# VHH binders against Tyrosine-protein phosphatase non-receptor type 20 (PTPN20): the designs that were tried, part 26

Target 1, 254 residues: Tyrosine-protein phosphatase non-receptor type 20 (PTPN20), of Homo sapiens (Human) (q4jdl3r159to412)
Amino acid sequence: IMQEFMALELKNLPGEFNSGNQPSNREKNRYRDILPYDSTRVPLGKSKDYINASYIRIVNCGEEYFYIATQGPLLSTIDDFWQMVLENNSNVIAMITREIEGGIIKCYHYWPISLKKPLELKHFRVFLENYQILQYFIIRMFQVVEKSTGTSHSVKQLQFTKWPDHGTPASADSFIKYIRYARKSHLTGPMVVHCSAGIGRTGVFLCVDVVFCAIVKNCSFNIMDIVAQMREQRSGMVQTKEQYHFCYDIVLEV
Key: E = the ipSAE of ESMFold2; O = the ipSAE of OpenDDE; V2 = 0.75 times the mean of E and O plus 0.25 times the DockQ between their complexes.

## First folded at step 17 (VHH; framework vhh_lunsekimig_d3)

Design X2 (from W2 with T28I L30R; at its last look DockQ between E and O 0.89; V2 from the best seeds 0.76)
Fold by ESMFold2, look of step 17:
Structure X2 (fold): chain B 254 residues (1-254), chain A 122 residues (1-122)
Amino acid sequence: as target 1 above (254 residues)
Amino acid sequence: EVQLVESGGGVVQPGGSLRLSCAASGFIVREYELYWYRQAAGIERELIASITSGGSTNYADSVKGRFTISRDNSENTMYLQMNSLRAEDTGLYYCVKGYRSYYDERWHLDHWGQGTLVTVSS
């Protein structure tokens, strides 16, 4: 397992980060050194505006699994985030972080806090229709209305709240249930998956989701191959050897 | 475009007070670590105070207990309240914005203001 991770870490991947490094886009990145490749970045609108987000397509056993891996939105990028979700027809957002962890802001609260008052953005109005708080994650149902067209979109957000500040969960069970629920909830477009930087916990989610789908279909899978595919499309997916090992641990529990 | 504009500097007697302001544009102060640096004549720039995105503050020993860094997120502005001023506090005061680096888990200096002059003289 460790040898596999070291091999992934040593592989040189060609790719450019010109869009994310432009001065006009630097403040759209939560972390200066976590950027999408130019070739796989998610464009916004016809002008192909910038958001720190990457398309991820994982092929396993003849099947293709489609995701958007992205950073936790900043206050200044909330409109861009919802535009991305709507333009890609995504109905599921998987959020694998709390807003603040260890006194550090990991992600801005990009959704309405209460059922009574919608979130008013420049181009969108986001309504919280209902929510359910479970022991380890929160389910939120949103209706998102484009102000200019009046079109409405249903989006389910699933926020996993029990990932420890450091390392990985001691018990995989709650995260397994979370991933299974997210997959069951999927109807349209790529799943939008984020943590703080959009590479660590996000990478674990994508890897395990593909493996679970393979198990259900009685197909083979190779975790190293899955992670290698992700890393070709967003740099640094599955950040640490502990996270990589956790991918193996979690599938063993299923 | 990122811009930091300091104000509130001036001439003050020892023991006096000043409040410096740093008006920010092109970014949201709430999401960044921010700093005040001071440069006295002939000396390198010195970190005086910092405030994290989460609101935690840190101070140089030379100003601890006399200076207070704060921010007003609704005005997108950072402040430095300077009390019990001494001749040694004379210098050009800079407002600085950081950026977050993921892999080293640190904040680094990014943009600097033009500075505002504080003179403490008898």
Scores: ipSAE 0.620, ipTM 0.826, lowest interface PAE 1.2, mean pLDDT 91
Fold by OpenDDE, look of step 17:
Structure X2 (fold): chain B 254 residues (1-254), chain A 122 residues (1-122)
Amino acid sequence: as target 1 above (254 residues)
Amino acid sequence: EVQLVESGGGVVQPGGSLRLSCAASGFIVREYELYWYRQAAGIERELIASITSGGSTNYADSVKGRFTISRDNSENTMYLQMNSLRAEDTGLYYCVKGYRSYYDERWHLDHWGQGTLVTVSS
């Protein structure tokens, strides 16, 4: 397992980071050293505006799995984030971070704080219809209205709340349930998956989701191959050896 | 474009107080770690206060108990309340923005303001 991980780190990955490094886009990145490849970044609108997000396509057993991996939104990029979600017709957001971890903001609150008052953005209005706080994750249902057209979109957010700042979840079972619930909830577009940087915990989610789908379909899978595909499309996916090992551990629990 | 504009400097007597402001634009102050530096004549720049994105504050021993760093998110401005000023507090005060590195898990210095002059004299 560790040898595999080391081999992945040595892989020469294609792609440039020109868009993310543009002066006008620098403050749209949560971390200076986590950027999307130009070739896989998610363009916004007709002008192809910038957001730190990557399309991730994983092929396994003849089936393609389609995701958006992204950083936790900044206050200044919340509107961009929802634009991305709606433009891609995504109905599920998997959030694998808390807003603040270790005294540092990891993700801005990009949803309404109450059922009574919508979040007013420049181009969108987000309503919280309902929410459920479970032991390991939170379910939020949104109605997102595009102001220009008046069109409403239903979006489900699933926030996993028990992944520590460093390491892996104490309960593999809880994370398994979380991933399965997300997959079950998925209806349209790529699943939008984010943590803080959109590479570590996000990568683990994507990998394990593909593996679970393979198992359900009685298909073979290779974790190294899956992670390799992800890293070709977003640098640093499954960031640590512990996270990589955790992917294998989760599979053994199923 | 990221800009930091300091203000509030001036001449004050020992024991007096000043409040410095750092008006930020091009970024949201809440999202970043911010710093106050100062430079006295002929002396290297000194870190005197910092505020994390989470709101935690840290102070140099030379100003601890006298200075308070804070921010107003609605104004996108950082402040430095300076009380019990001393002659040795004289210098040019800089507001500094940090950036976060994911891999080294540290904040680095990014942008500097032009500074505001504080003179403590009788």
Scores: ipSAE 0.809, ipTM 0.925, lowest interface PAE 0.5, mean pLDDT 95
ESMFold2 (binder alone), look of step 17: mean pLDDT 82; pTM 0.811

Design X3 (from W2 with R106T; at its last look DockQ between E and O 0.84; V2 from the best seeds 0.71)
Fold by ESMFold2, look of step 17:
Structure X3 (fold): chain B 254 residues (1-254), chain A 122 residues (1-122)
Amino acid sequence: as target 1 above (254 residues)
Amino acid sequence: EVQLVESGGGVVQPGGSLRLSCAASGFTVLEYELYWYRQAAGIERELIASITSGGSTNYADSVKGRFTISRDNSENTMYLQMNSLRAEDTGLYYCVKGYRSYYDETWHLDHWGQGTLVTVSS
């Protein structure tokens, strides 16, 4: 397993980060050193404006699995985040972080807190229609209205709340249930998946989701190949050897 | 485009007070670690105060108890309240913005203001 991860780390992937490094876009990145490739970044609107987000397409057994891997939104990028979700027709957001971990802000609170007051954004209004707090994750149902067109979209957000500050979950069971629920909830567009930087926990989620889908269809899979595909489309997906090992650990639980 | 503009410097008597302001544009002060640095004649710039994105503050021993760093997120501005000023507080005061690096899990200095001069003399 270690040998596989080391081989992935040594691979010299060509790619450019010019859009994310432009002065006008630099402060749209939560981390200066985590950027989408120019070739796979998610464009916003007709002007193809910038957000720190990458399209990820994973092919396994002739099946294609489509995601958006993105950073946790900043205060200044909340409107861009919802624009991305709507423009791509995504109905599921998987959030694999708490807002604050170890006293450090990991993601801005980008949704309405209560059923009574919508979140007012520049171009959108986001209503919280319902929520359910489970032991390991929170389900939130949103109705998002684009002000200019009146178009309305339903979005389900699934926030996993039990990933430890350091390392990986001690028990895979809760994360397995979370991923299966997210897949079951998917109807349209790419699944939007984020943690803080959008590469570590996000990478684990994508890898395991593809593996679960392969198992359900009685298809073969190769974790190294899945991670290699992701890394070609967003740099650094599955950040650590511990996270990589965790992908194997989860598979053994099912 | 990131810009930091300091103001509020001037000449003050020992024991007096000044409040420095740093107006920020091109980024949101709430989301960044911010710093005040001071440079006296002939010496290196020294860190005198910092405030994290979470609101935690830190001070150099030479100013602790006399200086207070703060910010107003609605005005996108950082402040340095300087009380009980001493001659050794004389210098050019810089507002500095950090950036966050994911892989080393730390903040690094990024943009510097032009500085505002504080002179403490009788």
Scores: ipSAE 0.483, ipTM 0.761, lowest interface PAE 2.0, mean pLDDT 90
Fold by OpenDDE, look of step 17:
Structure X3 (fold): chain B 254 residues (1-254), chain A 122 residues (1-122)
Amino acid sequence: as target 1 above (254 residues)
Amino acid sequence: EVQLVESGGGVVQPGGSLRLSCAASGFTVLEYELYWYRQAAGIERELIASITSGGSTNYADSVKGRFTISRDNSENTMYLQMNSLRAEDTGLYYCVKGYRSYYDETWHLDHWGQGTLVTVSS
């Protein structure tokens, strides 16, 4: 397993980060050293505006799995984030981070704080219709209205709350349930998956989701190949050896 | 474009108080670690206060208990409340923006303001 992980590190493909490094886009990145490839970044609108997000396409057993991996939104990029969600017709957001971890903001609150008051953005209005707090994750149902057209979009957010700042979840079972619930909830567009940087925990989610789908379909899978595909499309996917090992551990639990 | 503009400096007597402001633009102060530096004549710049994105504050021993760093997210402004000012507090005060590295989990200095002059004199 560790040898595989090391081999993956050595096979990092050259990529260009020109869009993310533009002066006008620099402050749209949560981390200076986590950028999307130009070739796989998610363009916003007709002008192809910038957001730190990547399309991730994983092929396994003849089936393609389609995701958006992205950083936790900044206050200044919340509107962009929802634009991305709506433009891609995504109905599920998987959030694998808390808002604050280790005294640092890891993700800005991009949803309403109450059922009574919507979040007012420049181009969107986000309503919280309902929410459910479970032991390991939170379910939020949103109605997102595009102000210009009045079009409404239903989005489900699933926030996993028990991934520690460092390491991996103490309970593999809890994360398995989380991923399965997300997949079950998925209806349209690419699943939007984010943590803080959109590469570590996000990568694990994507990998394990593909593996679970493969198992259900009685298809073969290779974790190394899956992660390799992800890293070709977003640098650093499944960031640590512990996270990589955790992917294998989860598989053993199912 | 990221900009930091300091204000509030001036001449004050020992024991007096000043409040410095750092008006930020081009980024949200809430999301970043921010710093106050100062430079006295003939002396290297020194870090005197910092505030993390989470709101944690840190102070140099020379100003601890006298200075308070804070921010107003609605105004996108950072402040430095300076009380019990001393002659040795005289200098040019800079606000500084940090940026976060994911891989090394550290903050680095990114942008500097032009500074505001504080003179403590009887």
Scores: ipSAE 0.849, ipTM 0.927, lowest interface PAE 0.5, mean pLDDT 95
ESMFold2 (binder alone), look of step 17: mean pLDDT 81; pTM 0.798

Design X4 (from W2 with H111Y; at its last look DockQ between E and O 0.84; V2 from the best seeds 0.00; counts 0 for: grease 24.7 > 24.2)
Fold by ESMFold2, look of step 17:
Structure X4 (fold): chain B 254 residues (1-254), chain A 122 residues (1-122)
Amino acid sequence: as target 1 above (254 residues)
Amino acid sequence: EVQLVESGGGVVQPGGSLRLSCAASGFTVLEYELYWYRQAAGIERELIASITSGGSTNYADSVKGRFTISRDNSENTMYLQMNSLRAEDTGLYYCVKGYRSYYDERWHLDYWGQGTLVTVSS
């Protein structure tokens, strides 16, 4: 497994990060060195404005699985994040981080705090319709309304809260249930998946989701190939050798 | 466009106080590690105070107990309260914004203000 990971690390991917490196866009990145490739970045509106997010398409057994991998939103990019979700008609957001871990802000709180008061953004109003707290993840149901048109869209957010500050979960069972619930919830658009930087835990989620879908369809799969596809579309997907090994560990439990 | 504008410098007697302000635009002060640097004549710029995105503060030994860094998120402004000023506190004071690097897990210096001059003389 480690030989595969080292081979993935040695592969040079020719991609450019010009949009994310522009001075006007630098403060839209949570981390200066985690950027989407220009060719796969998710554009905002007709002017193709910048957000730190990448389209990811994974092909296995003739099936295509479509995601948006993105950073945890900054306070200054909350409007952009919801615009992205609405413009792509995504109905599922998978959040694989707590807001603060080890005293470090990993993701800003981008949703309404209570059922009573909607989140008022420049162009959108986001209502928290309902929530459910489970042992390892929180389910939140949102209604997002664009102010100018009155158009609304339902979004389910699934926040996995038990990923350790470093490493991987000791037991894969809770994460397996989380991924399966997210897939079952999917109806429209790409699944939006984020952690803090949008590459590590996010990469594990995408890889395992594709593998589970392949197992259900009685199709073959290759974890190394899946990760290679992701890395061509967003740099550094599945960040560490421990995370890579965890992908195999999860699959063997199923 | 990121801008940092310092104010509040001036001439003060030893033992006196000043409060420096740094008005920020183009970014949200809550999200960034911020710094005050000082430069005395002919000497390298030195870090005198910092505040993390989580609110933790750190100070150079030479100013500890006398200076306090703070911020007001609603005004998007950082402050340095300077008490019990000494002649050696004379210098040009800079407001600095950091950026976060993922792979080395560190904050690095990014944008600098123009500086505000503090002169402590009797």
Scores: ipSAE 0.623, ipTM 0.829, lowest interface PAE 1.3, mean pLDDT 91
Fold by OpenDDE, look of step 17:
Structure X4 (fold): chain B 254 residues (1-254), chain A 122 residues (1-122)
Amino acid sequence: as target 1 above (254 residues)
Amino acid sequence: EVQLVESGGGVVQPGGSLRLSCAASGFTVLEYELYWYRQAAGIERELIASITSGGSTNYADSVKGRFTISRDNSENTMYLQMNSLRAEDTGLYYCVKGYRSYYDERWHLDYWGQGTLVTVSS
């Protein structure tokens, strides 16, 4: 397992970071050193505006799995985030971070704070229709209205709340349930998955989700191959050796 | 484009108070660690106060208990309330924006304002 991880780190990955490094886009990145590849970044609108997000396509057993991996939104990029969700017709958001961890904002609150008052953005209005706080994750149901057209979209957000800032979840079972619930909830578009930077915990989610789908379909899978595919499309996916090991561990639990 | 514009400096008597402002543009102050530095004549710049994105504050021993760093997210402005000013507080005061590195898990200094002059004199 560790040898595999080391081999992945040494892999030369294709791609440039020109868009993310443009002066006009620099402050749209939560971290200075986490950028999307130009080739896989998610363009916004007709003008192909910038958001720190990557399309991730994983092929396993002849089936393609389609995701958007992204950073936790900044206050200034919340509108962009929802634009991305709607433009891609995504109905599920998997959030694997808390808003604040270790005294640092890891993700800005991009949803309404109450059922009564919508979040007003420049181009969108987000309503919180319902929410459920469970032991390990939170379910939020949104109606997102595009102001220009009046069109409404239903989006489900699932926030895993028990992944520590450093390390891996204490309960593999809880995370398994979380991932399965997300997959079950998925209907349209790529699943939008984010943590703080959109590479570590996000990578683990994607990897394990593909593996679970493979198991359900009685297909073979290779974790190294899956992670390699992700890293070709977003640098640093499954960031740490502990996270990589956790991918193997969690599979053994099923 | 990121810009930091300090204001509020001036001449004040010992024991007096000043409030410095740092108007930020091109980024949201809430999301970043911000700093106040100062430079007295002939002396190197020194860090005097910082505020994290989470709201935690830190002060140099020389200003602790007298200065307060804060921010107003609605105005996108950082402040430095300076009380009980001393002659030794005289200098050019800079606001500084940090950036976060994911891999080293540290904040680094990014942008500097032009500075505002504070003179404490009887």
Scores: ipSAE 0.856, ipTM 0.932, lowest interface PAE 0.5, mean pLDDT 95
ESMFold2 (binder alone), look of step 17: mean pLDDT 81; pTM 0.797

Design X5 (from W2 with Y99W; at its last look DockQ between E and O 0.90; V2 from the best seeds 0.00; counts 0 for: pae E 2.1 > 2)
Fold by OpenDDE, look of step 17:
Structure X5 (fold): chain B 254 residues (1-254), chain A 122 residues (1-122)
Amino acid sequence: as target 1 above (254 residues)
Amino acid sequence: EVQLVESGGGVVQPGGSLRLSCAASGFTVLEYELYWYRQAAGIERELIASITSGGSTNYADSVKGRFTISRDNSENTMYLQMNSLRAEDTGLYYCVKGWRSYYDERWHLDHWGQGTLVTVSS
């Protein structure tokens, strides 16, 4: 397992970071050193505006799995985030971070704070229709209205709340349930998955989701191959050796 | 474009108070760690106060208990309330923006303001 991880780190990955490094886009990145590849970044609108998000396509057993991996939104990029979600017709958001961890904002609150008052953005209005706080994750149901057209979209957000700032979840079972619930909830578009930077915990989610789908379909899978595919499309996916090991561990629990 | 503009400096008597402002543009102050530095004549710049994105504050021993760093997110402005000013507080005060590195888990200094002059004199 560790040898595999080391081999992945040594892999030369294709791609440029020109868009993310443009002066006009720098402040749209939560971290200086986490950028999307130009080739896989998610363009916004007709003008192909910038958001720190990557399309991730994983092929396993002849089936393609389609995701958007992204950073936790900044206050200034919340509108962009929802634009991305709607433009891609995504109905599920998997959030694997808390808003604040270790005294640092890891993700800005991009949803309404109450059922009564919508979040007003420049181009969108987000309503919180319902929410459920479970032991390990939170379910939020949104109606997102595009102001220009009046069109409404239903979006489900699933926030895993028990992934520590450092390390891996204490309960593999809880995370398994979380991932399965997300997959079950998925209907349209790529699943939008984010943590703080959109590479570590996000990578683990994607990897394990593909593996679970493979198991359900009685298909073979290779974790190294899956992670390699992700890293070709977003640098640093499954960031740490502990996270990589956790991918194997969680599979053994199934 | 990221800009930091300090204001509020001036001449004050010992024991007096000043409030410095750092008006930020091009980024949201809430999302970043911000700093106040100062430089006295002939002396290197020193860090005197910082505020994290989460709101935690830290102070140099020389200003602890006298200075307070804060921010107003609605105005996108950082402040430094300076009380009980001393002659030794005289200097050019800079606000500085940080940038977060994911891999080293550190904030690095990014942009500096032009500075505002504080003179404490009887």
Scores: ipSAE 0.826, ipTM 0.922, lowest interface PAE 0.5, mean pLDDT 95
Fold by ESMFold2, look of step 17:
Structure X5 (fold): chain B 254 residues (1-254), chain A 122 residues (1-122)
Amino acid sequence: as target 1 above (254 residues)
Amino acid sequence: EVQLVESGGGVVQPGGSLRLSCAASGFTVLEYELYWYRQAAGIERELIASITSGGSTNYADSVKGRFTISRDNSENTMYLQMNSLRAEDTGLYYCVKGWRSYYDERWHLDHWGQGTLVTVSS
């Protein structure tokens, strides 16, 4: 397993980060050193405006699994985030972080605080219709209304709250249930998945989701190949050897 | 374009107070670690106060208990309240913005203001 991770780390993947490095876009990145490739970045609108987000397409056994891997939104990018979700017709957002961890903001609170007041953004109004707090994740149902047209889209957000500040969860069971719920909730568009930077925990989620789908279909899979595909489309997916090992640990429990 | 503009400096007597302001544009002060540095004549720049994106503050021993760093997201401005000023507090005060490195797990200095002069003299 360690040899596989080291081989992935040693690959020199060609790719450019020109859009994310433009001075006008630098402050749209939560971390200056985590950027989407130009070739796979998610464009916003007709002008192909910038958001720190990457399309990820994983192919296994002739099946294609489609995601958007993105950073946790900044206060200044909340409008862009919701625009991305709507333009791609995504109905599921998987959030694999708490808002604050270790005194550091990992992701800004990009959704309405209560059922009573919608979140008022520049182009959108986001309503929290209901929520359910489970032991290990929170389910939030939103209606997102485009102000200019009045059209709306239903979005389910699933926030996993039990990933420790350091390392990986001691037990895979909670995360397995979370991933299964996210997959069952999926109806339209790519699944939007984020943590803080959109590469570590996000990479684990994508890998395990593909593997679980393969198991259900009695299809072969290779974790190294899945991670390699992801890394071609967003740099650094599955960041640490501990996270990589955790992908194997989860699969053995399924 | 990122800009930091300090104001509020001036001449004050020992024991007096000043409030420095750092007006920010091109970024949101809530999202970044921010710093106050000072530079006295013939001395290297000294970190005197910082505030993390989560709101935790740190101070140099020389100013602890006398200076308070704060910020106001609605005005996109960082402040330094300076009380019980001493002659050794004289210097050029800089507002500094950090940037976050994911792989290094730390903040690095990024943009500096032009500074505002504080002179403490009898």
Scores: ipSAE 0.471, ipTM 0.756, lowest interface PAE 2.1, mean pLDDT 90
ESMFold2 (binder alone), look of step 17: mean pLDDT 82; pTM 0.807

